# VH-VL binders against Thioredoxin-like protein AAED1, chloroplastic: the designs that were tried, part 5

Target 1, 196 residues: Thioredoxin-like protein AAED1, chloroplastic, of Arabidopsis thaliana (Mouse-ear cress) (q9zuu2)
Amino acid sequence: AITGASSGAGIGKGTADSLDTVKVLDLRGNEIPISDLWKDRKAVVAFARHFGCVLCRKRAAYLAEKKDVMDASGVALVLIGPGSIDQANTFVEQTKFKGEVYADPNHASYEALEFVSGVSVTFTPKAAMKILESYMEGYRQDWKLSFMKDTVERGGWQQGGILVAGPGKDNISYIRKDKEAGDDPPVEEILKACCA

## First folded at step 1 (VH-VL)

Design n1_14 (framework fv_navenibart)
Fold by ESMFold2-Fast, scan of step 1:
Parts: sequence; C-alpha cells; structure tokens
Structure n1_14 (fold): chain C 196 residues (1-196), chain A 126 residues (1-126), chain B 107 residues (1-107)
Amino acid sequence: as target 1 above (196 residues)
Amino acid sequence: QVQLVQSGAEVKKPGSSVKVSCKASGGTFSSYAMNWVRQAPGQGLEWIGQIIPIFGTANYNAKFQGRVTITVDKSTTTAYMELSSLRSEDTAVYFCARGPYYDFWSGYSEYYFDYWGQGTTVTVSS
Amino acid sequence: DIQMTQSPSSLSASVGDRVTITCKASQSISSYVAWYQQKPGKAPKFLIYAASSLQSGVPDRFSGSGSGTDFTLTISSLQPEDFATYFCQQSYSTPYTFGQGTKLEIK
C-alpha cells in the first residue's frame, strides 16, 4: 500500500485494479464508476475525511483557488466525501465549491485506497491547532454532521487523501494519503502532478 | 448552574477606553468560546468578537478591529473586552455570551450562545 | 457579511394565538440558525439552535423550522409570559449576525 506522496507510472496498475468495483454517487444519487471521473480527462480528486470536516473544507477552498490553472491544463477538480448524497448537497450549498462533488457513503474508495483511520490520528495536538486556525479564518465544521451516528459508522475517523489520475482508467500518476487531520501537501506539489 | 457575571456600569468621556469583565462560574470554562455582543438603546444585537479560552486566541468583527481587544484570565475564569477611542455611538449595553461549545478531543460542538451575562451599560458622554 | 432580515418587525396577538416569525438570510447558511427571546431590561435567552432543536427547559409550544435561507419560529399557543422581542442569529460564519428583532405585543 502506498503511504505519503507518490508519483510515477508504477503506482497506476495496482491501485487502479483495487478501484475497479468502486462506484460513487453524484449529487442526484446516480451511481458512477469512480474511474469514469478520469476516463477521458485528467482529474485531481480530493478525498475528504467527511463532508463536515473544517480542514477538508479549507482544502476544498485552496484547491478551488487553483481551478483556473487546472482548467487551462484540461484537468477536472473533484471532491469525494464518505457521506450521503444529502450531506454532499449540504456541503455544496454551504461552500459553493467550484469543482465536482461525489458521495461515497460506503467509503469503498477509501477502503480500496487504504486511507488511514483512527481517533488518535484525527485529534493530534497539531490537528487541533489547525482546526482552531481554520475556525478563526471563517471555515466552519458541521459538528452535528461530523458526529452523527451515520457519519461515525461510515468512517467518521477516516482520513482522506489526494489522487491525480487520467486520462485513462488505469492511469494514476500521484497519490498522497493523509497522516492526520490537516495533513495537507503544498498546493505546488499537486499542481506539478496535474499541470506542470 | 452556569452563571456569567459582568462588571458594573461605566460612564466614560469620548476618546477614553473601557474594560468590561465577565466572570464565568459553574460548568467547563475552557470548552466554550466567549463572545461579546452589544445593544445600543432601542436597537438590535451586534457581535463584537470572541475568544477561545483554551488557546487564548481571539477574532473580531472588522467594524471594531483596531479598537477592541478580548482577553481571558484562565486562573480566574474571567473574559475581558477593552474598547478604546470611545465615541457617543459606543453607548450601549455590552453582553458576554458563552458559545460555541467545543470538545476538541471528540470534535463535538454546538453552535449557539447558551448563557448570557446580565449586561454592562457603557455610557459615552461629555 | 451575512444579513439576517426578520418579518414582521412587530406584531400584536392574543393569548392562545399561533404566532409565526420569519427570518431570511442573505445567503445559504444551511441550518446554522439560533433563536433568542429578550424581555425588557434583560439579557437574551436562548430558545432554539440548529434551526429546529429546542433547548432543554424551553416550553414545547416553541418550535423552529427551515434551512438554507428561510427560517421560521412558531409559538403554537401564545402565553402572557411570551411578550418579548425575538431575534434570529446565524452561526454559519463570523461576524455572527442577528436579525433586527420582532417585538411581540400581547393584546
């Protein structure tokens, strides 16, 4: 399993195979094979911890500020969260996120990518400070959504990551697995993977 | 029982500063943000700013930025609001209010002001 | 800043009446709305959070509803002690903002 940031042709084959059976839901509830998100285009795919996550919302915002660069390179910006379509629609309504949003309520994509989970990796002292800083910057966590039984049972302690894939179902060129809440790569690293 | 007790009424001259205190008792002091809200005579409620006592960090409404400072003394469970360069328009009742609730370890929070101080009347006149 | 607009600014009603107060946000705020009651000379009293969740100890004749931009506070059977000004508040983003208030006068 890949941990940290990785790039190169070698990561595509094994990771792509693990995603073959994974489907995500669009905002209307239609099932879409996840690999269709990068079949005909390159995509930056950000995986949220959950749709209520303040640090995930901040990540969505900073990636969205680079959407012009991604668009110029023919790259789609996608966010996937491990919640319901109702939670995804609430996220879009609250954030006005400029990219595409999909729900993975069974967190099959997180399981296939082997993203980290656990209470201790979510609430480290470093993560707590980043949550506080984001709150002070005006980013709000939907705490009710974060601790709903459904969210917790469906991977509320799950960490996210970032993937750069496509064009082509088997072409995964970059993967980064978050180590703790708020573990964001420099945006320049993502831009180099998709766009430079 | 949770109680927020504020300092007494103040009469100030234009250009001076005022410092209002809010002492919290009962419940958990560090788990809640503390807010300051004012109400001019016959008017509505206006948010001034907040502080999170665990970290001592404050954020302010831009309208008051540069004139307001919110601080906390964790040993006495007391929050303070200091407003400088007072004008007649600053005449109001100033309230402290508790919330949001934060449990940083579980990540649970509730977004409302559940307890309010009794209010401190600040009058700015010559 | 998010603007909160209440309607009506004042209303008169009789004991036993159903009273409805509305609150409109200038942008979508999901369910991050709280309602407060303020009696003359007193601090505001917390009634409702998350648009529809009633605070413990508040009579069940009070209820809230709404999401997005439109929110409502309802008192199903008005009592004499309900004479007060009611405020909505958004907690979606700072600066936190309040509606201008609705003054409820009992006939």
Scores: ipSAE 0.000, ipTM 0.449, lowest interface PAE 15.4, mean pLDDT 76

Design n1_28 (framework fv_navenibart)
Fold by ESMFold2-Fast, scan of step 1:
Structure n1_28 (fold): chain C 196 residues (1-196), chain A 123 residues (1-123), chain B 107 residues (1-107)
Amino acid sequence: as target 1 above (196 residues)
Amino acid sequence: QVQLVQSGAEVKKPGSSVKVSCKASGGTFSSYAMNWVRQAPGQGLEWIGQIIPIFGTANYNAKFQGRVTITVDKSTTTAYMELSSLRSEDTAVYFCARLDYGGYSFFDAFDIWGQGTTVTVSS
Amino acid sequence: DIQMTQSPSSLSASVGDRVTITCKASQSISSYVAWYQQKPGKAPKFLIYAASSLQSGVPDRFSGSGSGTDFTLTISSLQPEDFATYFCQQSYSTPYTFGQGTKLEIK
C-alpha cells in the first residue's frame, strides 16, 4: 500500500466512485451519503483512528484552530471516526469540537479510501485510561511509536487521513493517508489545499 | 489563573542532593504534566524530565538518568524535583513548567512557568 | 536527540524595525515548534505553538512560520518591551530540546 499526500486534477474519479456507496452516521443516527458532505460545498474531512484516541483528538484541535479561516473560505470542517454514535457523541461532549462529527462503525469510508485496515479496539474505561497514559508518555519516551508498532504487528489498528473534497460529489482535490503515529502534515499544506 | 511558585535558592556541596518544590495554585493539578527545565548561567534551556500527576508517572532525560527523581503531592498540588550526586556543572536556575493536555492542545508547549530556583553547587 | 540551531546568536535593532530569527532542526519535526521570550532574571514566556499559532494575549506583531526543518520568528515592528532573548523548542519527541537563544539588543 502507498501512503502520502496527493493533490491535483483527476484524483476524484476512482476514489469518488468507491465512495458513492458509502454512508456515515450523524450524531442522531441518521445515515448520510458521505459525498453529501461535499456535494454543495468544499470540506476538509479528517479521519480519526477511533474516537477515544487522544492523538486523534489532538488532530481535531489542530484543525479546529483554523476553522475561522475555513469558514471565511466557505469550507466545512468534518471529522469522521470508525466508532459508534455513542462514542461520537462522547467525543463531541468531551472535546467541544467546533466542526461536524460523523460515525462510520463499519469502516466503509476507510476501506474505500484504502487507509490501512485493522480491527477497532473495544472501548472501555480501563482502555481509555491506558490510552491516555500511553499518549502522555509518548511525547516523552516515544511510547506512541512503540504502541503503534505493537498494534500494527498484532493487526488490530486503523489509520486515518485527511481529505479535501468538493464542491461536487466527485471533486476530490487532496488526499493524505496516515502511515504512523505523529504523521501530521503541516497545517499550511491543508490550508493551501482548501483555502488558498 | 494558575500560578507556579517555586522554593527558594539553595547552596549545596558537591556530592549532596537538592530537592526543589513547585506549587500550583488557582486551579486543579490533575490534567497537566509538570516539567523541569534548567538554565546554567549564560546558557540555554535544558529539559530534565516530567511527571504526569494523574498517573504518578515520571519520565527523564537520559542525561540525568539515575540522578533525578520527580514526584508529586496531589493533596498540596506540589511537584518536586530531587537531583542527587551534585556537581559544579549542576549550578543553574531550575524552572518548573506546565504542559496542558486537558484542552487537547495541538502541540506540547510550556504555557505556564515557575519563577525559577537558583541552585549553586560549590565547595 | 533533535538539535535546534538558532541564528543569529545576537541581533541589534531599533524600535520600529522588522526582526527575523531563524531556527533549524537536525531532522524533520513537521510543525512541532514553540517559541519563547525570556527577559533577564525572569522565566521564559510562551509566544507561539505549532510553528505559526500565536498564543492568546501575545501581540499580533509576533508571527511564526516554517515546517519540516526551517522555522522563523518575526516581529513586524519592534517595540521597547520586545528586547529580550528568544528561544525555539521542538515538541516532536523527547527529550525536548531548545535552540541556544537569540539575544535581541537595542542598537
Scores: ipSAE 0.000, ipTM 0.449, lowest interface PAE 13.5, mean pLDDT 76

Design n1_29 (framework fv_navenibart)
Fold by ESMFold2-Fast, scan of step 1:
Structure n1_29 (fold): chain C 196 residues (1-196), chain A 124 residues (1-124), chain B 107 residues (1-107)
Amino acid sequence: as target 1 above (196 residues)
Amino acid sequence: QVQLVQSGAEVKKPGSSVKVSCKASGGTFSSYAMNWVRQAPGQGLEWIGQIIPIFGTANYNAKFQGRVTITVDKSTTTAYMELSSLRSEDTAVYFCARDYEILTGYFGDAFDIWGQGTTVTVSS
Amino acid sequence: DIQMTQSPSSLSASVGDRVTITCKASQSISSYVAWYQQKPGKAPKFLIYAASSLQSGVPDRFSGSGSGTDFTLTISSLQPEDFATYFCQQSYSTPYTFGQGTKLEIK
C-alpha cells in the first residue's frame, strides 16, 4: 500500500508474501519464480511501464551507468516489463541493456506490488516535459510496440517502480512506486539502498 | 540443433574484396545477434562486428575503418560479411558466431553457436 | 578497448592434473566473461558464460570463477580430450575482445 520511496521492516513481510506465488518469464519463455531473482543475491529490480516506453529506457540507461558499482557489491540489475517475451527480446536488441530482462505478460508482479495505473497518471504535464527532455537527449520510444494490442490491452497505462531485494526471498529492503510517467528517483537513493 | 554453415575458402589479391556467407538452420534466426570473428594463422581471436537480423542494425570494430560491411538476408536466414581493400594481414579464418542468450536474458553475453570457419588467403 | 591478458601463454600438464588458467581485464567487466576451448582446425567451443556458469553438456571438471578484473578457468582432473587452446572473452562492451589464448600441452 505504500506509494513512493520506502524502506524497512514493514515492507519486507507484506511485499514478500504477495510475491511468493508470482512467476516471470525469461527471454526463452521459461517460468522463473520472481523471488528466485534475489534468493541467493541482492537485486535492483526496475519495473517498466511497457517495453516500448522512452522513459523506461532512459531509466534503464541511468541504472546501467551504475552497473559497475552494483557488480562490485554483488548486486544484480534486473528489468521486468509487463509485455510479452517477443517485446522483451525487442527491448534487449534495441537498447543493448546490460542487465537481466524478464517479461510479466499477465502483470502478476505489478498487481502484487500494487503499482499505479491509469491514463491520467500517464499523460501529465510533468511526464510530457520528461518525454521531451528524453527525446532531446537521444532516447526514443518504440511507437509500434507502445500501441500494439498487447501493450494497450495489458498495461499501456501501467506505471512501474523500483525494488531492492535479497539476498533471501523474503528480504525486501526498498520499494518505490512511480506516481506518474517519468517519476524517477535520484540514482543516489537507489545506490544507498543496494550498495552503500 | 542450430547450425551455422559458412561459404568455402577464398584466395584473393591485395586490394580486392571478399564476401563470406553464414547460413543459419535448425532454429530461430532473427532474434539473435550474428557476430564475425577472425583468427590469423597461429594467432588469437579478433572480433570484427555484429548484426541483429530483426533490425538489420550492424555494429563494427572501429579498427576496420570503413572496410567492413555486415548484412543479412532474412528470407534465406543468411548473414554476410564483406571486407574490402584486402591486405596480406587479412589472411585468416573467418568465423560467424551467434550470441548466447542466457537464463538472465541479457544480450552479448557469449557466442554459443559457431560456423565452421572460412579460410581467406590474401596473396598475389 | 578492453584488453584481456591470459596467463600462462602455454602450460604443460599430465592427465589427472588440476590446471588453472587466469584472465585479467584492463578494467572492471563485472562477470561478463566467457571461456572457449579450441582444437586445431576447429571453431571455438563454448564452455562457460557469466564467469562461472557452465554450459549444458560441458563436463563438471570445468569451472570458472572471478569478477571485476580477475578471472580463472579450472580443470579439476585433466583428461586426454582437454588438450587444446583456451580463450577468455569479455562481453561487457564492444568491441568484444579475447585473451591471447593459453595452449594446454601434454607434458
Scores: ipSAE 0.005, ipTM 0.446, lowest interface PAE 14.8, mean pLDDT 77

Design n1_32 (framework fv_navenibart)
Fold by ESMFold2-Fast, scan of step 1:
Structure n1_32 (fold): chain C 196 residues (1-196), chain A 122 residues (1-122), chain B 107 residues (1-107)
Amino acid sequence: as target 1 above (196 residues)
Amino acid sequence: QVQLVQSGAEVKKPGSSVKVSCKASGGTFSSYAMNWVRQAPGQGLEWIGQIIPIFGTANYNAKFQGRVTITVDKSTTTAYMELSSLRSEDTAVYFCARDWGYDSSLFYFDYWGQGTTVTVSS
Amino acid sequence: DIQMTQSPSSLSASVGDRVTITCKASQSISSYVAWYQQKPGKAPKFLIYAASSLQSGVPDRFSGSGSGTDFTLTISSLQPEDFATYFCQQSYSTPYTFGQGTKLEIK
């Protein structure tokens, strides 16, 4: 696959350098250098397409199911979305997500990580099938949030990814760039990267 | 279990500055945000700002931006709030207060210092 | 800035009474509301977070409810130690803001 998972010592040093100037916002509006999220601890960082995304909410849910395993390994669970603080707060209220949530309204982290973007990668046949399956399983997309002007302008067609980093600002041990909406790795692959 | 102990009362002249300390003991200092809130005599509560010790980041209410500086000394687990260009309107009790669980998505002030009275004479 | 307005500013009640205090936000703040109790000369004491979650050690006669813009603190059967000033606070966004307070006095 052209864009997929990478892991190993030394992989992602260029990525770490690209993140050096990136800041994200916590739910209170505080600016935090993104690398501070993993400077003194290991973190699993999930990047959402946007905060209204049904597939991203499903991914947040299955990662949260493994939070006790991550906690036992000293690993933080973090979710970053390319939206506003208000959208991030709405996401937390609706999902009751147990990990840390940060907003990246200017999508600087997505740009630095070179995540895929575009309407054609958002609405592929595979993505459509996964969205339908997620609805049948009880997950719902916030369609208003997904197609609000702010969401579209701030990367509504943006794809996400998953990062495992730290301890140490330059230590990126796993990166997966999503190829299309709903391109999920097996949870076991993430657990191996963070916790084994 | 957690205790926040503040420095003693201050009497200041207009135009001077005041620096109030808040020493934390019991529990994890660096994983919580430390906030400063004031209360003028007979009035309500007003948020001044916060510091997040793990990141060293301070954030301020725009009303105080340019006059307030919040810092932390991690080695002594002490937070400081310095307010400059004091006016009579700054006469108040100043409280430090811990934000609940910085690593969680819910925020509230679970522990408070006893308060420091600052009087600005005119 | 989000404005928090409490009602009433003061009320008189007797031991055993059911007391309700309301808090209105100037915009939707979901469930990001905390309630505090303050006695004269003391720092505020935290009672309730996330609109309805009771802090460990706080008596179960205290309860909170509400979502969006309208929030309520209820004391189901007032006790002598409950006479104090009560404040609501939003934690939805900075700057954090408090209601003006409701002073609960003995009738």
Scores: ipSAE 0.000, ipTM 0.475, lowest interface PAE 12.3, mean pLDDT 78

Design n1_5 (framework fv_navenibart)
Fold by ESMFold2-Fast, scan of step 1:
Structure n1_5 (fold): chain C 196 residues (1-196), chain A 125 residues (1-125), chain B 107 residues (1-107)
Amino acid sequence: as target 1 above (196 residues)
Amino acid sequence: QVQLVQSGAEVKKPGSSVKVSCKASGGTFSSYAMNWVRQAPGQGLEWIGQIIPIFGTANYNAKFQGRVTITVDKSTTTAYMELSSLRSEDTAVYFCARDSGYDFWSGLYYYMDVWGQGTTVTVSS
Amino acid sequence: DIQMTQSPSSLSASVGDRVTITCKASQSISSYVAWYQQKPGKAPKFLIYAASSLQSGVPDRFSGSGSGTDFTLTISSLQPEDFATYFCQQSYSTPYTFGQGTKLEIK
């Protein structure tokens, strides 16, 4: 239900419980319990709308610019997308993304986190403006990947978010649920959550 | 698999406007950015602008901004370029062309892979 | 705007010749260069992208090279169907810009 940013000591108990049974796939197809991503380290976990998303790629690029800061703080940078392992591998091949990438083809993490979904929240006027801004800044969408059958049929309307969690399975210190496509917090807000 | 078919030749007077169409078939219309490029007789290619059909958002070469409008009709899978305040220098063949080869690291496309056959626009008095 | 300058503007050659066309950008554009072939009355045909990557179906006698500001298109052994105008194009920034073209004519 909560859209926007949330942070504080009270976050995590209910959310961590919801994620306890969720698994994501690494690039080789191995099942990884999602909480293992922050069990022994702090992680910034960005959830993509889909792997071809221009706004998700812009977000990945902005976060990657701050990877040295995250590394200095002992923080892992992780991107999760709601697509297949093949789509995740294509994303890595095309982007050379320096963080870790995982696939969640069944959207279990998105359901557990109650991320927003729907056509109207994907193509709002504000989302259109953000896509245009990204386009003017040189970010372009992989249109083929965006409209692949797997992406459209299995959650092409799914919105993402950002999570800061760990160290410790139950330690979730920041949650930002996207209200619409392109609803990004300032990178400084994320850095404050992970690295201040 | 995608084919682009453009509207027929136009003869226009200075000061008028022209609207050229580009119909996509044999592929996913809304999945690709569509460009408009012109070529004056015996001259090189000049980029006019680009649209993303799924969102209806366009961006233009500053040289044409204020005179050009690029639009789409998704129901007919057709892109349009309208150029107003025509001058003799606007006499050219106008092509539509699809962007491809997205490079995320830079956010840039590498090439235009599918082109329409061209529409000749002649501006004369 | 980035200016793309081709050299030469025209070139006469014989079947079997090695032909080189050059393209210079007014600023560094990394490898964001594509090459197109255009025959009279036809739309341009895409040949090469990322300065050196050959499009599937294009004969291997075509090759591209270069990075930064200086780029070349080479045809190693010219065939009759290769007589056409060739254009380079940058997609590094908008507006996209093309070279003025090189007309390849039969000697």
Scores: ipSAE 0.000, ipTM 0.449, lowest interface PAE 13.1, mean pLDDT 77

Design n2_19 (framework fv_navenibart)
Fold by ESMFold2-Fast, scan of step 1:
Order: C-alpha cells, then sequence, then structure tokens
Structure n2_19 (fold): chain C 196 residues (1-196), chain A 121 residues (1-121), chain B 107 residues (1-107)
C-alpha cells in the first residue's frame, strides 16, 4: 500500500513524475533537483517531520549506524527536512549526522510524495511513548524549532517517510509513508530495499 | 569569534538590587539560550536561570524564583540578570554562558569573564 | 533536583601522573554530562560533552566515560597547566546542577 511501506517495480513511474519539478537546498543554499540525489547512485532518503523532531533525530542516528553497509553497497544516505537551510545546519551541528542533509523549505517534496499530516497523527499514545524512550536514549527535541510559525502552520503536523531510489531518476524501488509520529520501520526492512 | 563580555564589578547594600549585563558577539544572538550561573568565593557553580533571546521565554531555578529577572535587548545583543533583595550570601562572581541553539537542555560552550558582586563591604 | 556529587573534593598529584575524578548523579541522566576546567580567577572552560566527547582543541590526555549515574574524567599524564578545579554538570533536566568541584593541586 502507498500509505505504508511499498517496494517493487510497480510504484516508480507516477512518483518519479511528481518529483520532476521538485528542488531541495544543500547546506550552502544551492538548488538541487531532488532526483539528482539518486540519478547516478542509489540513495536511502529519510524525510523528517521537521529538523527539531526528536523521533526524526533518532531515525537519522539509527540509519547512520548502518552507513557502512550502505557505503559497501554504493548507497548514499540522505536526510531531507521541511525547513530552512539555517535549520538544516543546526540539525547537522546538534546531531553530527554522517549522511547528506538537504532543506525543503517550501515542502514541495512532501506534497509531491503526499506524506500524511494532521494533529491526530502527531499526538498519539505511541508517539508519546517513543518520544519518552528517545529522551531516555539520549535524543533531544528542539522545542523552539518545533513551534516556529512556519513549522506549526505547514510542517508541525507533517509526517515524514523513507524513500529508496536510484540509480536513475525514474527508479524508485521503496516508499514508506509514516502513519503517525514515530512510525519507524525496522532498519532491516530498509536494508533489504537498498542493499540486498 | 564568539565573545560574551560582562559589565564591571558591583558593591551593593543588603536589600538592594543589582543588574549585570552580558554583551554577545560573533554569533546569532537570538539563536541560542543565554544562561546565568554564580559562584560564591571558593565554592561551586550554581545555575540561576536561562532566557531564549528570540521568544523572551525564561526558566528560573526555584531557589531564585521571585528575586531574579532575566531579560534581553536584541538591538544591542545584550542579556541582563537582575537580582533583588540582596543578602550577604549573594556575594559571588556571576557568569553568563551560552546554552543550546534551540534545545531547552544543553551544556555551556562559551562563558563570559564573570562579574563580581559584593553585598555589604 | 538532580544532585551531582564529585569525588574526591581535592587531590594532590605530580606532573606525569594519571588522575581520575568521579561524578555521581542522584538519578539516571543517561549521558547528559559535561565537564569544565576552571583556573583561579577565570571563567570555567568547556572540556567534554555527552559524557565522553572531547571539545575541539582540548588535549587528548583528557577523556570522559560513564552512563546512567556514574561518570569519570581522566587525565592520563598531568601537565603543569592542568592544575585547576574540575566540575561536572548534568543537563538531563532543569534546574541544571553541577558537582561541588574537585580541586587538583600540585604535590
Amino acid sequence: as target 1 above (196 residues)
Amino acid sequence: QVQLVQSGAEVKKPGSSVKVSCKASGYTFTGYYMNWVRQAPGQGLEWIGQINPNSGGTNYNAKFQGRVTITVDKSTTTAYMELSSLRSEDTAVYFCARGGEWELLYYFDYWGQGTTVTVSS
Amino acid sequence: DIQMTQSPSSLSASVGDRVTITCKASQDISNYVAWYQQKPGKAPKFLIYDASNLETGVPDRFSGSGSGTDFTLTISSLQPEDFATYFCQQYDNLPYTFGQGTKLEIK
């Protein structure tokens, strides 16, 4: 299903077409067509709810633990957040994330991928427990960033997802759309999509 | 280069108030919490409170609640700590220190040089 | 409030010695501990964050370890400039609290 984890050849063309006009910003503010991130390589692309999200930071760390496996398979690890390049630079400084980070301040990639949004999917008992567990494991939420006007108005209730794509602009082999805050797949599922 | 420069030494009578300043430079002032910490002569460090310079939101140590007010002036990139109803046990060096960028809870990577406040000399 | 207790309160050592300072939290604080060095008349200097991560520019003879409630700062081979007071700090919860300090004195 398209609102859950999906893998296989049947899902690529329509999603690739919706991303054709989408650009993201690198940490220096350069516009990059999003499909260039997987044009010449395979990439695991994690979409954060926002750059201050504790659960998104935990996901980034969890994926980064498998970066050596991804590197061995020729796979890039990428994180995209729906915020400014200043927020993206703050995320890199605070988390020391080893993958590539890009900003999507206009949320164009999230709209193109039709990621879930809403208060009821952000504030669930499962999300609350996962936030508590993440704090116990050493992750912290950036509360100011979580409640900035732009984050609250458009992205504060935004859910993320994970994409595995490439090599080739039209080659999208895995899509997972998060159903609620903290809806992370087992890392083994991602590794099967990128690296097996 | 990040710098925090504090105002000069103060000598105050019991019952009065003191207002110490901390001028920040070399970074985006509104991006980081500013903290105040004191140290009595020969003693350890005691956290007083913090402010988010962007929002003006403050958190105070309960020990100082009702006597301390932390404020900022964004135009001069300066933080202030005002402590009222001074007693001899408030004699200490008062430090400002930079906290986290947007995180409520963080360590302190840059410190001001300190301001000595003496109550009743 | 989380109480941070350092041991010892003071110790005497010689240049070249290995020194270990301990810090105990009254409750589990994961790895949210920083260490600071303070020389007489100066502001504290940031050394270590997240219990074990060394700040850029701090000599590699300094190291930190620990998780949960028990933390240590080690200086593997003391240099003359290391004689100072050392403080641990928790940033797991407000209010921020510091250990009482360990004064490292020349023998």
Scores: ipSAE 0.000, ipTM 0.446, lowest interface PAE 14.4, mean pLDDT 78

Design n2_2 (framework fv_navenibart)
Fold by ESMFold2-Fast, scan of step 1:
Structure n2_2 (fold): chain C 196 residues (1-196), chain A 123 residues (1-123), chain B 107 residues (1-107)
Amino acid sequence: as target 1 above (196 residues)
Amino acid sequence: QVQLVQSGAEVKKPGSSVKVSCKASGYTFTGYYMNWVRQAPGQGLEWIGQINPNSGGTNYNAKFQGRVTITVDKSTTTAYMELSSLRSEDTAVYFCARGDFWSGYYTGAFDIWGQGTTVTVSS
Amino acid sequence: DIQMTQSPSSLSASVGDRVTITCKASQDISNYVAWYQQKPGKAPKFLIYDASNLETGVPDRFSGSGSGTDFTLTISSLQPEDFATYFCQQYDNLPYTFGQGTKLEIK
């Protein structure tokens, strides 16, 4: 699906400007301008709902399956979550994700990118079905992390997205804003954006 | 002791290829980008490209795209730069240099350099 | 590509002098500038990153300043071992580019 996706030369300037003041945290707690993630390389940047999200973990897994294709094209695979560094480290330990992980505890990147938020887009029949399918495939939700006070109060209803950017801080070539929980683009659409 | 040790000098004919090696030691090889930079006699520095040793992903300066291939062998912690279709203007000292990719800020600042490999292209 | 222009191309100085080398970027590169020292027959040596941060082990007589497009490397109280060629480098965007170099010579 092409739900909220944009690609090509028509995007980037306004979005890049919005990201200019945004910083994320690496797993060591260092503040990094988000645009530095694609300053010197092309990156596929997946934005999670939160680090405990079963559908976000499934998305991270299928993107990681294509990491060899991304690597061959000089493209970094990055995941950003709206949680703490501790939650990000828990995500890495539980999933063994092969890409880079960054934390955005204040949701600055989500606000700058205008990602969708709301309880009605989080709890849809389609999302429920995809969660069930994910459990049958062996993926698990971190329920404690999903319903922690900070997660719920600081954007528990936040949706994610996918960005393809770089090389170059102002070069954003693809953006997709998830419309509901479990709204996954075909992986081939992402590969076309980063690696074709 | 963090070190980058490069292979020895090469003399090549126009139209041939050269492959230079850079052996890393004293640090986690997969935690840093490896870059290649050249310097023609009496001239400045020119960036050729980079590789992420963890992934094998590369980025090349457009000037060298199609002629340069950068690779790594993780088992020997060695990076390689192969330059094909050599011309006399490719005569230079070729350096490998380490850049940090984990921090996000320091990817292009090169804190450790190899000693250099002289490549001479002449008929 | 971002162009880095150094001035002067060469300068003569005496031990104990204060010397300054300037580097100009063709566009705003924030503070993403590194400085290197190179002696004849040797690889470049890392001196400064992010325009003003001194690398560990580099003497404190070296300092860097600037942001945007104009950057300066300063050496206070020049020492005999400081006679070398100095290069600036931008890492705001690929491809990374270097200044043409400034050769610091004994007066």
Scores: ipSAE 0.000, ipTM 0.457, lowest interface PAE 15.3, mean pLDDT 79

Design n2_27 (framework fv_navenibart)
Fold by ESMFold2-Fast, scan of step 1:
Structure n2_27 (fold): chain C 196 residues (1-196), chain A 124 residues (1-124), chain B 107 residues (1-107)
Amino acid sequence: as target 1 above (196 residues)
Amino acid sequence: QVQLVQSGAEVKKPGSSVKVSCKASGYTFTGYYMNWVRQAPGQGLEWIGQINPNSGGTNYNAKFQGRVTITVDKSTTTAYMELSSLRSEDTAVYFCARDSEGYFDWLLGAFDIWGQGTTVTVSS
Amino acid sequence: DIQMTQSPSSLSASVGDRVTITCKASQDISNYVAWYQQKPGKAPKFLIYDASNLETGVPDRFSGSGSGTDFTLTISSLQPEDFATYFCQQYDNLPYTFGQGTKLEIK
């Protein structure tokens, strides 16, 4: 099996610099510098491919099962998705996710972290209708910027990842970049990075 | 037009290997998972595995793990399934099939386009 | 692995009949079920996805329903071209698994 994880002091210095200008949106739509998420605490930050993908992969559920361990270690559990605040609110409502959720509709954090984005994809009418159905329900505000650019205009797809960062804006101690859909690290690897 | 065209029928001896091809056309090959499914005479459909043509990443049914290898050639937009250590129980029609949606997990797993099938017979 | 069990294994019916085929999952799979039609010597044809959504070009006499563990394919008024074998498939988790098939035969 090929690993996609990196850990150790100093490995995130260039990455931290790239995140310096990146802002994410909280559930109320306030802009927050992403590094504030780990400025005064350690955080496990999971990046979704899209908010709907988290339900299928169940990564948020696996991480949420370990929230008590993270809480005991003073570690925040954070999920960032490349969609709108409406999509983020729909995700929280449907999943009852106990961690913090933020939206990154312009994919600035994904670009700064150099997460994988793919090549051109053929768009089927069936895919359009299902994705639009999801966007219209709670994902309405983001479809033009995320959907059209990533699936048709760019002809690509966006992958996520996981990082462990903080305390301290420049302290990134673990990075895992997803290679494809379903490329989830063992929860034990994440727990070792944050909590052991 | 979107289509998948498979290689022709094979007759193989027990203990040998077979490599079946599936040539894709009419869509962006790297945008969709490619699956392999088999059907023994009078039996149901059995999923063998899948490949992401962009990354080369594979997932195999545990029943075939260690005997199956799925690969792609991006330049010819062709997927391959190689099955080794053939037994008479491997006699089946082998299909390639495309995931119905692109890389959106909640819509993945149903197969909208299928190859015509390749009959593999394992006999002495 | 998730087991998919179809009932019945075979069914005899006449043109114009309402036909129902059932599929049971060994565990909750939400609505991640597809249905396929297969005619002799041919690859399966995609009919339904997400338990109830009809694929483009499939006649509206076909419908699907169900969630959780129990799923149904219905043909409201059977036509001559509908005599075929039907398969359900779950895609909630790997490995993907299929029902054993229901052969629909003319009476």
Scores: ipSAE 0.005, ipTM 0.464, lowest interface PAE 12.0, mean pLDDT 77

